# Ledger of designs, part 20: miniprotein binders against a2bj90

Target 1, 235 residues: a2bj90
Amino acid sequence: MSRSARRKTSALNTVLRVVEVFASIQGEGPFTGTYSVFVRLAGCNLRCPFCDTRYAWSLEAGKPLGVEELVEEIARYEPSLVVITGGEPLLQRHPLNSLVEGLESLGLRVQLETNGILPAPARDEQLWRVYHVVSPKDVPVRVPGAKLHPSWVDYARATGRAWFKFLVANEQHVREVAEYVAKLGIPRSRVYIMPLTPEKLDMKELLELHSRIASLAVKWRLNFSPRLHLLVQLP

## First folded at step 4 (miniprotein)

Design jc10
Fold by ESMFold2-Fast, scan of step 4:
Structure jc10 (fold): chain B 235 residues (1-235), chain A 88 residues (1-88)
Amino acid sequence: as target 1 above (235 residues)
Amino acid sequence: SDEFKKRFEEVVRKMEELIRRYEETGDEKYLEEALRLAEEAVRLARESGDPELISEALALLAIVLFLLGRFEEADRVLEEAMKIWEEH
């Protein structure tokens, strides 16, 4: 390995690579409508065809920031929720645990968004104590390498701090999700279905899709997640 | 055959254990060992001819390369995985 590559790897253990930090409203999942600060970490282990944040795929897309500097920046927003997303945040697991420790010391509520391929937190990690929205990519539309780590089901049952959010386009997708979560023993109360928006739709199409997926959520007794930020035109 | 799939699963399990050791210790020696196993997983997947296993093995190889700081190689491997996915 080159010296530069080893330095970058060492930085992953002590420094976070951050693409952007911004305030908005959480538009998805169990905390929909919450005033949040979003921290987008660089690097992703998947190449999802419906990804809107392809600019975050490479670790080089992120600026190196020390944990304490990032905590101070986040705190200036005075958020009700800190949403750590990416890429895949668990690729930077060691410094991420340190970030969570700093945020918790300030009494801030933290939510991690993850594809669930890497293992769920262990009891001795700071990440054990925060909320997780897991977005499996192995159903209904399979992405290469996107197998949910089984430890996430155990973590959800043990802590009550994980939910599973699935992108769906039609009733067949919902059926496949229902079969998947039943097979894994995931409680329906921990499952969200969300409209799959493969490209930008006009407002009429977006509302129609939301209405259809919401109706399917009622029919199948699952929770519904909107994409609220798209409906209200926020980042 | 089923033999290739079983060997593939064994290699993946050992690789995951090494990644966990790296996460616990921060010691790159575990990532170097995981890299060798990830390369073996790719070889086994290619021998099986199963595009899903090949794509999965390449994605796992990319994770190890990413953790080692070999970002250009990781991007290349993931691009190959996507092409295989799109064709099958």
Scores: ipSAE 0.150, ipTM 0.550, lowest interface PAE 5.3, mean pLDDT 82

Design jc11
Fold by ESMFold2-Fast, scan of step 4:
Structure jc11 (fold): chain B 235 residues (1-235), chain A 88 residues (1-88)
Amino acid sequence: as target 1 above (235 residues)
Amino acid sequence: SDEFKKRFEEVVRKMEELIRRYEETGDEKYLEEALRLAEEAVRLARESGDPELISEALLLLAIVLFLLGRFEEADRVLEEAMKIWEEH
């Protein structure tokens, strides 16, 4: 009955609402190509019209799982990267910090995917120490009212552990992204543009779209994110 | 208007501080107060007639409702935000 036992017992009683856990290859962002376990948390504070994971919007879509149980399930895959996504994972912030603590104790690398509306981690959070890919919805494929919390820019500057990923369809979108990140003081080295895939595309159309957006990334001196899982037909 | 925007921003700032206090303490009283402020933000936004402020206020209200476990109300609020977006 020590203080350490009490802390461990509290963590075991912390519950996350989880939609799915599966192994795949990270297809997007700075860790593209990495063998990963994806943990999709339920609940989202947005209703994006281009959302591919509408089944995760409701918190009720998630099964309650204890943090310790989830850590053990993830560890069985022996992943190079744990990708925590959703919905919006920061809606479950307290149990998420406990999950990250458990994963770090096993030496596992963690990446969070977030829409950035909720504040960035504080220095005393376990989340401060992990990687974050922030997908703002205020530009250029705009969700009205969806405002990036300014603390994410401060977090990125302080830690070097955040990147900003933007869905783009054309050069006008890239211009809007470039103006937005310049205004906020986000370094280009922390910015990814990614193809907006609005409908079911055949492989030729998907490759042509990737080629166009990649060429724009070179022209505008930004990083490019593919959607590699779509190209190789993985989940 | 500029006056509504300033009042809106002040209400949002106070709401964010209450959510932070909830995250630090686990005390649901801070969320109940944040809910009152989120509802005030929605009223101010509606009075302004600005669809952007109305959508922003509704998204903030939905966050507080999710944190309170009021998922059905959060879903309805988000559906309203989408309708406003589609209309503008």
Scores: ipSAE 0.174, ipTM 0.602, lowest interface PAE 4.5, mean pLDDT 82

Design jc12
Fold by ESMFold2-Fast, scan of step 4:
Structure jc12 (fold): chain B 235 residues (1-235), chain A 88 residues (1-88)
Amino acid sequence: as target 1 above (235 residues)
Amino acid sequence: SDEFKKRFEEVVRKMEELIRRYEETGDEKYLEEALRLAEEAVRLARESGDPELISEALMLLAIVLFLLGRFEEADRVLEEAMKIWEEH
């Protein structure tokens, strides 16, 4: 008898609050350029001043969807990557683990986007097995209450499945990021800096900002994340 | 039950105003008061016996705990909320 056949887990009534499901290109982080399905979960434990998705802050913004229904919807897109984002997806941790189990059973690659305030996955969670892009909000653009949970550094070292992505506007921000990751022992190879984009930039301004932040990434020996979807006008 | 629901809504409104003030000022005193109100909301919800209301109150408590940096407590509270929400 296999371990899976002996499981006592009741996932039959698992439901997620989902804001939207759509196909696009992953524009950010280590999987930039990948054909992806985005699953935006409702609810957030932060109120970031630079948040582009304020419509997802409330749990009531999400429609209740069963895990099985959501897995079927995602699978119809035949994605190379499933990006689970939000709000803060870890606020719905229990049903999220069930979703990940369903997606992995179909051989789909899963990436979670998280603010890293909630603890990293434990070894017995399905979430332990997937990729995580952690976007700390305690540096350089400080959001009150947004302290990175230290378990994320341990998770990154144990699994090699976590990266840390920071919004930066200038060289002072990059310096603060470099000091922060050195203090926490985060390898620079797992660090991305990404342009902090104001709401009203034209295409020329967006490209110039990307160029400036990319140059700083080279200078400081950090990885660069574009916001590719903004440059190519995708959601 | 109408009385419990009305009291719960009033507590939640005051708590949200305190969180908003904390976000504007960065002053932790507003979070400490919000925590007291979040705990009162949980107490009221448990007295009502309404599983949806209990789950909502625990979610709000978890938000305040996250803002205070009390992540282990927030995770446990949120896990309880998720179990109650799934049962319903």
Scores: ipSAE 0.021, ipTM 0.181, lowest interface PAE 5.4, mean pLDDT 80

Design jc13
Fold by ESMFold2-Fast, scan of step 4:
Structure jc13 (fold): chain B 235 residues (1-235), chain A 88 residues (1-88)
Amino acid sequence: as target 1 above (235 residues)
Amino acid sequence: SDEFKKRFEEVVRKMEELIRRYEETGDEKYLEEALRLAEEAVRLARESGDPELISEALYLLAIVLFLLGRFEEADRVLEEAMKIWEEH
């Protein structure tokens, strides 16, 4: 067997634990409105009180899928963007790099959603070349264990491929975010604030919350992320 | 105390370096050594009696256990960390 054939066979034996794969519109962050395939990986290193995907917390919640099989499934959707989310995708870092390599070989744009506790990609990783939306959990609602790894700030500066997205409920939260990003040297142009949405909001309440947080984004000169999928009732 | 915090921070720093070595090499021996340091961090945190430090150390232990594929142990450790945080 040639080295190329052996590399392909090795990739086939790489396994990710996957909770779900589905097509939708990216509702959040810098790519809001993009037709996307979402790949939700299992396992998370945090237990956030406001988490709406608790079903993905355990790695055992995910079905084992080979990287090649997953790439083929994703490609069938013909997406403009592949969103890899979870749990915490970087807990499955080695097979995730293989997945990214497969997706990039097809010319697909990839975005990772991460809590930023594990280190940012190194230059020799496939993950170095893709987009990252980092959601720190140390502010404004402090989650134990949720310290942002400083390498994410360096990665954002070096590549221009990382943004920092914060869940906020009120102006005090926005002030805490502004202080946090200033202290870490994160440029305002790389910062998004997004409404922290309780489970029991009706559509009028949801829209009013979006309006309030958007107004705060203008006041504090930060970017605003909606939760568009909630407003248009998509997954 | 200040002394426990310094020792804790040094153990965490060494553990992070070992995880980085694992990411570079794929060699599980670095994760096994990181596990020993994570267990040391938990011990130091428990000796301090600081619930916040204990919770932090347990989250770090859970990360290493997840990377080692020890999912049931990681989940139990995370449950303990959450309980300690909620109680304090």
Scores: ipSAE 0.035, ipTM 0.464, lowest interface PAE 6.7, mean pLDDT 82

Design jc14
Fold by ESMFold2-Fast, scan of step 4:
Structure jc14 (fold): chain B 235 residues (1-235), chain A 88 residues (1-88)
Amino acid sequence: as target 1 above (235 residues)
Amino acid sequence: SDEFKKRFEEVVRKMEELIRRYEETGDEKYLEEALRLAEEAVRLARESGDPELISEALDLLAIVLFLLGRFEEADRVLEEAMKIWEEH
């Protein structure tokens, strides 16, 4: 983060609009199974039809919280991982860098979940040093306005701290993801496919969907992400 | 055209440089200049008729508006970006 952001008390440098903070188990991606605190930031630059957190779309949905106050709240949970999600967390990039600085000062590990439309972190940002799970919305189910910023591929190669996670419903989706990542030069080891879960699935259907997508991950030599929290009924 | 695209990319680069200067100094004058350039980028993108460039320009405009604390305007710009992409 810049030095001016650290010394100033500007609201935009030290205040985040936060929808919710809660403890759970990370159910998705490379850190599946980790005891985590989730910080959901307000605001999103997409309106995905399959979005589970539509209540976070507006920047006005978030309560203003100071970075110091938020760091203290997160620390009380003593988490193994802090997951910063939203909406789109990079819309609040300035205070987010300050939050990351505070969390890392306490030795806490941070993971950011982002749609990847906004640029990847620069080397002088605190965000450069944390883990990122990028969920492109270019493929396989295209979302209007969605386009992965090319800097995310460079960031992943330079740091080894980014993975790309895709929601898939069938083998055609997996094929499209495989073609997309090959074209961009993203290694298969950095790619996760995850079940696209319709709202009304019973537990048997949910497990069968997970099994099907996991089998496709093996077939296509990609990593598999469950939605573990749905399987064990956690938030 | 390639000449138009170069001009658009140059404006975007200058705007991003101003945002970095704001990060370094905390001086809102850089955000005021970035806003002007973001609005210029939007105009250039609209002239091109390229929905990708228009969406990119509107995203940048929304970032500057957000940094200025103009959250309602940022929300409206982002919703416009999505509609423009969908229409084309």
Scores: ipSAE 0.006, ipTM 0.266, lowest interface PAE 10.8, mean pLDDT 80

Design jc15
Fold by ESMFold2-Fast, scan of step 4:
Structure jc15 (fold): chain B 235 residues (1-235), chain A 88 residues (1-88)
Amino acid sequence: as target 1 above (235 residues)
Amino acid sequence: SDEFKKRFEEVVRKMEELIRRYEETGDEKYLEEALRLAEEAVRLARESGDPELISEALNLLALVLFLLGRFEEADRVLEEAMKIWEEH
């Protein structure tokens, strides 16, 4: 709280508000199973009812941390993948590009998790060169204010570095996702469906949900993302 | 209600066009105009009495505030949106 968020864009292009940094296994998306360092940035432009990380919603939840210091902290873990998540990381776009530059200089692979409301990277951004998992909140359970920026579809086609991940609870949700991606021209090969996990599922219920959603992925010819960290009891 | 929804959708479309112009030019004048339209969307949504439209409008207002770097105001707007959402 020592710095005003309002002054960050004019004077502090190399400072990020960071909630937490920790090592775990990437449990979701195209890099499932990868030894990763998670960097959770503060601040989010949505208030999703099903959000697991409500503690990161406010920018005040994050401590100011210099990009160079953060790069050094991440490097100590010797990760196969750096997952930058939040909140919504693109709210801190300018210092985020600086972070990505620092991580790339060390040869580290970077993945961004984003709700896709803000534009996809431009070619002159460091973010253009890293991987993006976009989680649209337009469908199947619409979050107020959510609308996928159309530039993400163009970015995915141009680079092959974006995938679209959707939380689903049942077959009707999968149908709505299939219609949505067809309408937007998102290639099926870039689409993941993932179980929408309610709070306080036991292991049997969690496995049964995973099985049901995986079966629907096969039926609808979409990729399946587990929530592997929940199954193996990691953060 | 249909009239309020149509007017709301038109205001949102104009706001989205201004945000696109900001993305193209980097000129904050487009964000200031988008802010005025976002405030009008909130007013229309409140007049409709529809909690879903009010939540939608508040989230759009917060987005413009985030783009303007007004993070504390955006958080307050989202707190109101969350209360309305949780109540329904």
Scores: ipSAE 0.422, ipTM 0.744, lowest interface PAE 2.7, mean pLDDT 86

Design jc16
Fold by ESMFold2-Fast, scan of step 4:
Structure jc16 (fold): chain B 235 residues (1-235), chain A 88 residues (1-88)
Amino acid sequence: as target 1 above (235 residues)
Amino acid sequence: SDEFKKRFEEVVRKMEELIRRYEETGDEKYLEEALRLAEEAVRLARESGDPELISEALNLLAMVLFLLGRFEEADRVLEEAMKIWEEH
């Protein structure tokens, strides 16, 4: 590291382990199509067999970045949305709250992507004020240990700032999602189904899969999330 | 098996309350007690012989290890959970 970078890092009070920061289009969920900066945090408490970001599983995969330095880097992109993702961002909860505070002080809109195993934000957290896309892994493709924390349903009801996004491969998966969200009292308006995309799909197959899952969303009266970045070949 | 599942769920609920206490206070003592309960959950799951419960318990153990900063141990526990899940 240069002298300047070393001095800046040593002056910071809080640190996040960051895998990558890049500009792209949000391809998924309620903000699909938005010019975004993605901040991928290291570390994950699951090992999903369908995971496409396995390189972020270990906290050692992340470089230590101070909150102030990270806020400055994000701001240079002038994004319409900051997407904080990773493995599981809530594993770095305390410095994450500081990051969100810094981003909000600049008027930046923040969206967190989480597996929902760790509790939803409390009212006194900065994370309470931002958007959350929760991706439960206990339904429909069951991942061991992936129990959704019930506080996420309460958070969604209290704030209107959480949506639930489910990976689905077929109609049986959609049925299981519909039953799951009904049992938990999650409104259909807060539910997205998204194609579970195998690695080896060509563009025609990818589009056909999107069409099939979108048709199921209409049939079951749920929202549809594409994986738009895959269709337009962006990271 | 129903007996093991009920005891497992009881241990998990107690563990979740301790993690909540940790989040409220920042006091590592709650995580250390949660670790003990996570290890008990793994023991109960292994005794049940149910691969789904074993994988679930191992993932919960890994979560507590990650919160404690014990990342190398968490990675190994999750690797075991994945093997059990894939092999069954």
Scores: ipSAE 0.115, ipTM 0.472, lowest interface PAE 5.4, mean pLDDT 82

Design jc17
Fold by ESMFold2-Fast, scan of step 4:
Structure jc17 (fold): chain B 235 residues (1-235), chain A 88 residues (1-88)
Amino acid sequence: as target 1 above (235 residues)
Amino acid sequence: SDEFKKRFEEVVRKMEELIRRYEETGDEKYLEEALRLAEEAVRLARESGDPELISEALNLLAFVLFLLGRFEEADRVLEEAMKIWEEH
């Protein structure tokens, strides 16, 4: 079998390190309640103290899967939404663009979840065309070194395909979010606040926390994201 | 190869301890030392010729660079990690 430059280029862009693929309901953000397939990519550029997916931090945690194989696996679930998450999926940007192309060719709707530290997609990337839920870690949770890349605000304004989802524990956090998004010129319609859920909450405590943060969302005129999968005990 | 892996693991362990001290104290001197160790981990990984080890070392370097607010350098390191990882 002869190798060609075309075959070599294709191979370089067609492998992703994948931690898990599973069907569930999107529990968070603008697509809450949607039947989704979750694709968790390996590798992360942060080490958040509150992270519940520490098993995905290393690239070695992921199994190498070809883009074609992964597209076929996702398609078998017949999802309304494909959620690409991780770690930080933009660490695998080049093969991720190939995955997005394959999924869009099948008419599947794609959402990325990202910490927003790496630059937003450029116009010539396949990633430009899909939805992004950006979860900044600089405000209000103050993960050291985490800063939202300013290109995400420009991307949101240009496309209307990005939303910003902030973890909050109390009203002071919501105030900090409101000041942050006002300073950056992010419309309130693209901002979600979501409960920062500590481990070991019982169901009553979890509901009370959701109620409190939802009430703050109304007071501050922001959108509210539940963590629905926690309330209904799904992955 | 096994000797390089052992040395790499020792450097990574020391780097993790320094990052923990930074989280506890807020003192950037621990991040500067973690950066030097991350750079050493990259050198050790390159000497091993193991693409997985090189990718892991670059991932750790990028993490320390992000903690230092050096996002442009972290992006370049992640670009290199992506290229090496694609070739793996």
Scores: ipSAE 0.015, ipTM 0.178, lowest interface PAE 6.7, mean pLDDT 81

Design jc18
Fold by ESMFold2-Fast, scan of step 4:
Structure jc18 (fold): chain B 235 residues (1-235), chain A 88 residues (1-88)
Amino acid sequence: as target 1 above (235 residues)
Amino acid sequence: SDEFKKRFEEVVRKMEELIRRYEETGDEKYLEEALRLAEEAVRLARESGDPELISEALNLLAIVLWLLGRFEEADRVLEEAMKIWEEH
């Protein structure tokens, strides 16, 4: 069999393992408040102890969906933003690039959420042209095996299409984030701190935590991300 | 030590190049070679005795195993990384 035939067969079998597709409001990061469709891909290369989506860790949690079928499903929601998240969506990089191409062909805005361990997009990938929210897990709440790939900093500088979002519980965490981003040369304008929310907070506790972290963002001259969906009780 | 870290970083760089070649060509031979290098990175990290390097190497091994479709092995490796980190 020729190399060309093998490549053609591989491209035609583009399938993503998808855990869920649902409409909600983007509650986090630079697009907070946007009517969005969330596409959660199966599989993750981390086991974060604070993870809210442990059900997505295994590939078995995902249903195989063709890219064209998934594009049609997403389009039916008529979203202002498509949020591709996981697990770790870059583990399914090839079919993900095809999904992005399909979504962009419909004029849909795409945001990828990634832990940043795998390299940032290259200029010849469809992923180069979309927005990325990178959530490093090497600081301040360190996760075993996590290390931000340095190409994400280069990508952010080159494109202006990446932001870095950090989970923080207290001022010491914010200090560690500030030192980390300074060391890597990440502009403060591209950095978000977000409350690390324990599972059993009531609404008053949740608001107080948001207020404290927001105040720290002002003090440290960083951007603040809420968890808006938790405050308004949406998925 | 600095010497172990340099050797580790060199192996990781070669592994990443092979994964990129796989992404460009679709040829699993590059993933098989990346697996060999990932296993070498784990050996180097274990030899260093640095739990951070060991956890990092195990995560990279899990990524290569995942790309090869060896999901159960990837899960076991990630569980080992968590255990090593908790014991540190």
Scores: ipSAE 0.347, ipTM 0.711, lowest interface PAE 3.3, mean pLDDT 84

Design jc19
Fold by ESMFold2-Fast, scan of step 4:
Structure jc19 (fold): chain B 235 residues (1-235), chain A 88 residues (1-88)
Amino acid sequence: as target 1 above (235 residues)
Amino acid sequence: SDEFKKRFEEVVRKMEELIRRYEETGDEKYLEEALRLAEEAVRLARESGDPELISEALNLLAIVLYLLGRFEEADRVLEEAMKIWEEH
């Protein structure tokens, strides 16, 4: 039986609230540099003060779009990677599983970006089979209400398909991240630190910040994520 | 306190199970019960006086409100959590 229990017992939901679909280069995380299609879903359960996509916060910001139509639109780009982001895409969990099923049927690689507050995928979800970049907001620049669901650590250990990405501004932040991941038992090989970019940095300032955070990644033996799209001026 | 934290965690676990049941059945009665538990979690958090637990409870309440389609209420709850952050 290939279909999950949820698909069989609930009414099918085949509509997602979508803010935008566009092609770019994945600028962050383990797939940095990959030609990707980004699918930004509407709705978020956090109000991060450093958020660069505030226009996606409300579910009303998204246009209702059928899963089949969205799959066809994505496929036209012929991407090496489909990045599903938002907001918080797990707020639209049921139709998101249907989207993933459609994308996998075409042989497309899928990566989800999530704040990790909602539970990690269960084995009977299509989401179990795809890659996840989890961005906890518990540490170091704590966002109120942000608490990483413990199931994400279990999912990462069970599947090898989750990484944890943290925004950092200085060495004290990196220390706090190192202590946090050690306490949760997250291997350093699954941890990325990424520059927390304030508004209005010029290119020289942006490069200097990247250099500083990358040096800290080497010192602390963690992975480094750039914000490559900012450096090369892509969306 | 440890006692408030344990009761809070129990309420959250029950709420998550109800949300899962809603996802399986599509029956909003499970979300209505989850809403009651989310409101209980907020009450317990406020009684603890812990701003971190309060903001965590408010975030969980906002999730249930979003699932119920009560977007304006969810936005107001998240604005309260942001205010707690600014005051911290």
Scores: ipSAE 0.367, ipTM 0.724, lowest interface PAE 3.1, mean pLDDT 84

Design jc2
Fold by ESMFold2-Fast, scan of step 4:
Structure jc2 (fold): chain B 235 residues (1-235), chain A 88 residues (1-88)
Amino acid sequence: as target 1 above (235 residues)
Amino acid sequence: SDEFKKRFEEVVRKMEELIRRYEETGDEKYLEEALRLAEEAVRLARESGDPDLISEALNLLAIVLFLLGRFEEADRVLEEAMKIWEEH
């Protein structure tokens, strides 16, 4: 490939469609409790029945933002962690790699949240070097079209930079998750179960659900993810 | 049949390779070829009558449509996938 062709391709990869950017505490997964900036990218390749962010489904829901402008906006928050979520961020893969490059050049730690349908990063991608929380929609409640790409299991084993997070409502869901990860060879140390919160719960109900799912995590020897932001009433 | 599933998986593998080549080169020619394979995958899945395969194929078609900037068509394809799933 010529330098001119690479430069032209790079120009196409300089904008992201962004729904929102905000500071909060990471409430979920391996970095729970971390002061973070959330970058929600537009577009999703799934239509989950229990999706909380339906407003981000369409790519047209996002405002086009230059990668450099977005890096500067994120940096102003001085975050301990940048959480890139969506929709499905990997639908905007090339400008996402450029964003990650910019963020890492500033020494910022990056976590991507993905449904894992699109392939895991290759070694020559900037995305190879950051953390990934993969939320397969194959199990326990299967979403139409969902299928975890097998490269995510290989990536997790090779790098130690991917974890798998599952929404669960009861012990039958946990059993299905345990069977799923065993079949795919996903190490239990890389698996989180998280409460599937139905419509509006009061604080007592929310705490009881967290307690129940945490107890199941202990019983099944899996990691537990709270939804801490819900418990402390942050976005 | 096993032969049918093997053919479906082969088409999907070729689509993923074409999408990767598009991402490396920026050449829409690869997306045009991927679109044809996505439509072939949908056809094969419909012939199987398997709602899981049909939904997977429609999801892949939607991904290619998103990459082509055809967002309205992608949304409609995903709505079709949900309808087929709900009817099973």
Scores: ipSAE 0.487, ipTM 0.778, lowest interface PAE 2.2, mean pLDDT 84

